# Ledger of designs, part 2: miniprotein binders against Probable L-asparaginase (ansA)

Target 1, 322 residues: Probable L-asparaginase (ansA), of Deinococcus radiodurans (q9rrx9)
Amino acid sequence: MPASLPRLALIHTGGTIASRPSPDGRGLTPQTPPALPGLEGVQVSEHQPFNLPSPHVTPAHMQQLAHLIEQLAGGHDAVVVTHGTDTLEETAFFLHLCLPAGLPVVLTGSMRHAEEVSWDGPGNLLDAAQVALCPQTAGRGPLVVFGGDIFDARTVTKVHTSAVDAFGGYPGPIGRIDRTAAGPQVHYFARPEPRPTFRPVTLERRVEILYAYAGWQGEGYAGALERADGLVIAALGTGNLPPELLPLIAATDKPVVLATRTHAGPILPVYGYAGGGATLVEAGAIPASFLNAHKARLLLLVLLNLGASREDIRRVFTQGVF

## First folded at step 15 (miniprotein; from K1 with R8K E34Q E73T)

Design K7
Fold by ESMFold2, fold request of step 16:
Structure K7 (fold): chain B 322 residues (1-322), chain A 80 residues (1-80)
Amino acid sequence: as target 1 above (322 residues)
Amino acid sequence: SKVTITFKVDSPEEARKILWEIIFLAWKYGAEVQFYIRNGKVVFWIRVNDPEEAERIAEEIKKLAEELGLKVTVEVREKE
């Protein structure tokens, strides 16, 4: 085969990075994809499977994107995805679950649009491309790059609604890209670990999320359980719930996964009062480990569509097999 | 050097019997694991760094398959 330049696939999906004020004055709408600032010695192909604000993105769109990336893998060295920021972390995690780790895939977006002073689109896009092409990025699975920080898809989350530096998570970035006189420098603070790739054929199973609050007596639980194949509860603290939830969970045959409404930290089922996490786990609830509720929902969705038993689901979550 | 273990199960129905055991086995060894359908069979692909671990994994796969009443063919290939 003849020598060739590195090949980068640039996939646009919409979001603020593609948005401008609409002609009708109703606000921002996705219109045209951003331009990638020039990269020396790189061949770029461009793709746009959909052009959506991120609240319109669904798991079906995420699976479509995963399939496109697999189709492009044979002809490309790296992939960059532009995406709206409200659900970017969910798409990143879905791709983490459903794509093998070998091909670099980097997701990014922007908090400001092209007509704003000091908009962040070009910097984020260039950073994402340079991270994706860095040899050390291979084998890490999908990553999120934002404001020069490099985030693991399992832990990254949007932590501010409007700040330019809107992405974080616990424990934080796993790497950084910085500019030097010699060009961009990519540095990682964590090592990749092998993981399974999950390949559901369909996403027809249903997972609902319930959100715990002070004084919750289980409103909505029965209805959600009836409609869904599994539930995620964004519980209190380390995985605690009001006492009324204990008998409800004890009577539930379908998977019930406990995540936390707390910004960060794992489920630690150590409290023994009625509704304490230890009592909920004894009753059959599954700790989500460190996943937040919407990422736990995606994992549960994937596992259910693969026909996982309740015990298999428990093992995946508790042993961190993702 | 990495070693790739591949084995095939005759149908998706039979693969469901062993799928999660293989995923957890690979996890125990810190191995990468994938599975996909090809020509009506389900192919499992496991990659590990150590040839001696690859042999142990291959033996455990054969044992699991026997315990589940499944016929499998296991191939082990070191990278070229």
Scores: ipSAE 0.575, ipTM 0.860, lowest interface PAE 2.0, mean pLDDT 91
Fold by OpenDDE base, fold request of step 16:
Structure K7 (fold): chain B 322 residues (1-322), chain A 80 residues (1-80)
Amino acid sequence: as target 1 above (322 residues)
Amino acid sequence: SKVTITFKVDSPEEARKILWEIIFLAWKYGAEVQFYIRNGKVVFWIRVNDPEEAERIAEEIKKLAEELGLKVTVEVREKE
């Protein structure tokens, strides 16, 4: 029997890669999705569950996307998702938490729009498709492909607001795609650590993020704690806060996760002054390890919606490879 | 071969007692874990790549359930 053509699901969600100047002159808006260029010998199905600028993407949209991917998994060998770059790392991380690792899923977008001379969309989209269909991609979970670099969803973050190489993170890309006359060349430098995946049924629980700064005395904390089922604090350095936050954290039974506002590195509860990471953890705060605040929020959101206790959440954040 | 472990609990309340311990067990083995609630029953789905690991996980789940005084049904299925 002739070898069946590889089957790729292309899911468009909007973003700059689909954006053009609005006829009304208000600026760039998502419009027509990009075409997949230069891919031969592949059966492509196209889907568009929504067409949103990425700042309008919510966890509910991420869950909808996860469900769609699960539905498509039986009939496809790989999935590519086009997405706006601003929250792409959050969507990728949510998929990382919730999707089975078996189906290759690659997210991409662009930093230029289709009417620019240097439109990066076609290149990124072709790269993403070729990475997704590469046999070595299987079992790595959701990936982000951008500017020829391959990133894991766990660590990837947007690191520049306007550059075409807008993505990075710690430790950085786990692979690269280039092209020669012989075709695409995909190289991986690392393998992901094994991890569980979760399937929250609902996303009704609420998690808010607070951002620490010099002189912060806990403004907004009480209101956030009242509204939310859990909190993430983008803390200073290794997870330190002003002294005023210590008694506030000690007084709640809700999960309070300490992430860092610093772009790289873990939470380390080593400082013993009032508001130091050691005192906060003693008071019941949960260190987010290497997760940034917005990814820690998504993990906490998932865990809360699974009915995790504060202790269970602590165990997940402490023992996890997230 | 992928092995699927199906775990059924008769009540959501009982499921809460064992859910996270199952997740941590699955984690120990690098397994995927999912659950759903249907008709008042909670079903856990655990995917592992190694059949021997699946049996080990199943045994540990049974032991854990016994320790918690829970009645559980554990099925190990090989998916072709």
Scores: ipSAE 0.543, ipTM 0.840, lowest interface PAE 1.1, mean pLDDT 90
Fold by ESMFold2, fold request of step 16:
Structure K7 (fold): chain B 322 residues (1-322), chain A 80 residues (1-80)
Amino acid sequence: as target 1 above (322 residues)
Amino acid sequence: SKVTITFKVDSPEEARKILWEIIFLAWKYGAEVQFYIRNGKVVFWIRVNDPEEAERIAEEIKKLAEELGLKVTVEVREKE
């Protein structure tokens, strides 16, 4: 174990990559962490702060994970996190917001479990480890590696419920890992970007998401507003809502962030009809930039827990300070 | 070589007065910024590659602190 030997922390959190059929016959449950295929000349430490299906993961778990990663930073060159795929993109984005960019952190999972033919766990895990240890990865912050693609935590999303090639987003991967005769080859299409690291002490604030649909008259708005410190609305298209929402938003004293229910693309508040995005922004709504609703919720949650004013929140979202 | 700018604010309450201006200042320069609590004080770290930019950032921090009535000492250190 020479001083120059790479040190990798492998953190398991659960998900299909750790799952097999339960003993009671009621379906798949997380049980045994996957084995990392051997990497010659790499010291591996293993950690398991929790073992959950990803729908059970909360922002509190994400903060616990961020704290563990910071504790490990002094003793490791890279971190790989295994995670269930349903909320993997939310954990990745939370870590992007709350960890400094210096230590490589790569998240991955699998769409198939170890008892399935052609399961994808070992390949994803090996790819994640090799990307995390690649010198070009330094300074990029947390990344998602899946099926050989390398994704930015801000834009990655699960785009298919069951396909092995389940991850995408807009604009898509920022890099790739491939195999050659000389070994794994990592390519990036963009340079790292500096950003702030946010460090909320607690996550006690509450942010709720409302989902727009044709004919929505504002059902659930008042109750959500009463319970929450801020709202995110998954709006229509470029950030439009039915007309009944305009007076509700205009009367709202708490932050309301507009994301889109559309698969891809930024909020572009250009429509002037009642409930059009321009009218909503004029009434005080904050466009989420290119973030989808659940990532906008995480950003708003972090900002509220740091005591950000409405104007600070608007500037972070509008100027893309993340 | 990277240059680190650090300063401390005496309490989290006082740090809230300047926090967002520091974040946006770092963003303007494309700088990395962090903050954390030590011994009841809030420590800010900003990292840049250019010593001249580091001096400009340090001067802007001193100006912001003075405008907000905060007493801070700004240190500029070469990383290497």
Scores: ipSAE 0.566, ipTM 0.854, lowest interface PAE 2.0, mean pLDDT 90
Fold by OpenDDE base, fold request of step 16:
Structure K7 (fold): chain B 322 residues (1-322), chain A 80 residues (1-80)
Amino acid sequence: as target 1 above (322 residues)
Amino acid sequence: SKVTITFKVDSPEEARKILWEIIFLAWKYGAEVQFYIRNGKVVFWIRVNDPEEAERIAEEIKKLAEELGLKVTVEVREKE
């Protein structure tokens, strides 16, 4: 029997990769999704659950996308998602939390639009499709492909606002795709660890992020604590804050997660001065390990919506398996 | 060979009591764990590569369920 053609689901969500100058002259806006460059021997289905600039993507949209991918999983061998770059890492991380690792899911986008010189969209899209269909990609969970680099959804972050190599993070890419005359060359340097996946029914719980800075005295903390079911603080260095935050964190039973505003490295609660990471953790703060603030927020959001206690949340973040 | 451990809990409330302990148990073994609600039951799905690990996990789940006063049915299936 002729080998059944690989089946790829292409899901468009908007972003720069779909953007063109607005007819109204208001600047760039998502319009027509990019065309997938021709792949021989691949059956492609196209989907567009929404067409949004990535700043308009919410956790509810991420959940909608997760459900769509689950629906498509039975009839497809791989999934590619085109997305705006600004929140691509958040969507990728949400899918990482909520989808089983078995189905290849590759997210990509572009930093140039279709009318620019050296539009990076077609190249990224082709790379993403070829990575997704690569047999070695199976079981790695959601990945981000950008500029030929293959990133783990857990660690990837947008590192530049305008460069075509806009994605990076610590420790960096886990693989590479290059194209030669012989075709695509995919190489992996690492494999993501096995992880649990979560299936929240609803996302009604609220998590807000606060950002630490020199001289911060806890402005906005009280209001955030009143509105939210949990907080993430993008803290200084290894998880340090100004001394004014220590009594504020000590006074709440709500989960307060300490992430770092620093580009790379973990929360390490070693400092014992007032507002130092050790004192904050003693006061009940939860260290986010290597997760940045916006990814820590998504994890906390998922856990809260699953009815996790503060202690359960602490255990999840402490074990670092997500 | 991937071994799948499936167990069902009759109520979401009972499932909440055991859910996180099952997740932490699965993590201890590096197992993939999923849970979903189907037909009013919470179904837990744990996937491991080693059949011996699957049996160990299944035994620990049974013990945990007993400690929590929950009746759970644990099924271990090998997919060849």
Scores: ipSAE 0.348, ipTM 0.766, lowest interface PAE 1.8, mean pLDDT 90

Design K7
Fold by ESMFold2, fold request of step 16:
Structure K7 (fold): chain B 322 residues (1-322), chain A 80 residues (1-80)
Amino acid sequence: as target 1 above (322 residues)
Amino acid sequence: SKVTITFKVDSPEEARKILWEIIFLAWKYGAEVQFYIRNGKVVFWIRVNDPEEAERIAEEIKKLAEELGLKVTVEVREKE
């Protein structure tokens, strides 16, 4: 028998995977963390920095989680985080930005709670642990494991409100774990490239999101810009806006990042009509590349808290330096 | 074979002058980059697979530091 066993840190943060019907009958609330089904030959430590439904999670909680993971790195071979599914993808991306890639970190949750027949918590949790301990996982940075799929933190998103297979994204999973007669099998298709680790001291900067729609004339833009240090707009298609936004974007030197309200695809600033993406970029808007609006917001927040100039921010987003 | 480049900057204030240039330099070479505070100094850590690229990165870091009036000592270490 080996002299030491693999060491797994299991960090619980709440969500449906920790939830049961509340005593007052008003619905589900986070209560007790799920039990990890037994893993032979693995030492497990358990931690619970907070116990929240994911809509209550903030970037400050994400930073607290990143600090805990860094504290645990010296004593563990892998980390699994349980998390509510509504903001799981934001926490995953924040950790991707702020943790080095060496220590495996795998996030998961569930769409069903423990009192439902065939609930998905135990399977997702066991899959996450097995992926986290798989030798091929090292160096890939934070991952999301859900329903047997392994997702890159930059692209994973919740694509269904209630289905058990609720996670997807563009271009899709980067790997898979399956249960076979010989045990779990982990397969990867690609590895993320080397990237910087960003380490903001505080997160006091403010980034707001605006959502474009047919007939939008810029309602809410002035107020959001006044309150914020930078702005993300979930724009139309490849990064187009109604014409009223063009002079508004031209008038500020604060960073304005264009993401898209579409399900998938990068910002491609190719249209030359007033408010077309080419005109917006010429006016100073920054294309978000393939990041959706709420991930672009997190990246912009991190960069602003590191004192990045507008030009530094533009280079990070457009060159994909994340 | 991985090569690690490290250097220290005396304070966070001085590190801010060079931070983004180091991040983009590492990106240019496809290198992993980290920075963190240790004992009041900022430590930069860059990893690349090619020893010749590591030497070029180290030389570019020295040039950037000189241009910005920063005193740094750049260490290059091969792994294993």
Scores: ipSAE 0.574, ipTM 0.858, lowest interface PAE 2.0, mean pLDDT 91
Fold by OpenDDE base, fold request of step 16:
Structure K7 (fold): chain B 322 residues (1-322), chain A 80 residues (1-80)
Amino acid sequence: as target 1 above (322 residues)
Amino acid sequence: SKVTITFKVDSPEEARKILWEIIFLAWKYGAEVQFYIRNGKVVFWIRVNDPEEAERIAEEIKKLAEELGLKVTVEVREKE
């Protein structure tokens, strides 16, 4: 029997890659999804569960997307998701936490829209599809493909607001796709560490992020703590805060996760002054390791919705490969 | 070959007692953990690639459930 054609599910969610000038003149808005450039010998199914600018994407939308991908998994060999770039790393990370292992899932988008002279959408979309269908992609979890670079969902972050190479992170990409006359060339030079995946039933728990700055005296902390089931603080450097936050963190039984506002590197509880990382951890704060604040929020959100205790959450953040 | 361990608990309350122990057990093996509630029962799915590891995990789950005084059903299935 002729080998069945590879089956690709293309899921459109909106973003710049689908955006055009609005007829009302208010600016760019998601409209028609991009067409996949021709792939020979591939069966493509297209889906559009929603059409949103990525700032409008919520964890509930991410969960809906995860469920759709799971539904499509039995009938497809790979999945490509087009997404707005602003929260693409959050969606990718949520899928990284919650999707079954094995199915290739590649997220992409664009930094230019379809009416611009140099639209990056078609190139990124073709790259994403070819990466997703590459046999070496299986088992790596959700990936982000952008500008020919292949990123793991754990480490990828948007690093520029306007450049076409808008994605990066520490340590950086785990692979590259280039095109030659012979076709696509995919190379991997790293693999994600093995990890468990989780599927919360609901996402009803609330996690808020606070951002630390020089002279912050804890403004907004009390209100956030009252409303939320857990907090993430984008702290200074290795996880340091102004001294006013120390007693506030000590006084709560809710999980307070320390992430860093610094672009790269871990939380290290080494400083012993009031509000230093060591004092905060002693007071009960949980270090986020290498996760940035918005990814730490998603992990905390998932864990809380699984009924994790503060100690369980601490154990996951400290022992996990996230 | 993907092996799925199905673990059933008779109540959501009882499931909460063992949930994180199951998660950390699966973590030890790098396994996927999912759960759902159906007809008042909580069903856990643990997916592993190695059948021998699946059996070890199943045994550890049974032991843990016994220690906690929980009535559980554990099934190991290979899906092609």
Scores: ipSAE 0.463, ipTM 0.804, lowest interface PAE 1.2, mean pLDDT 91

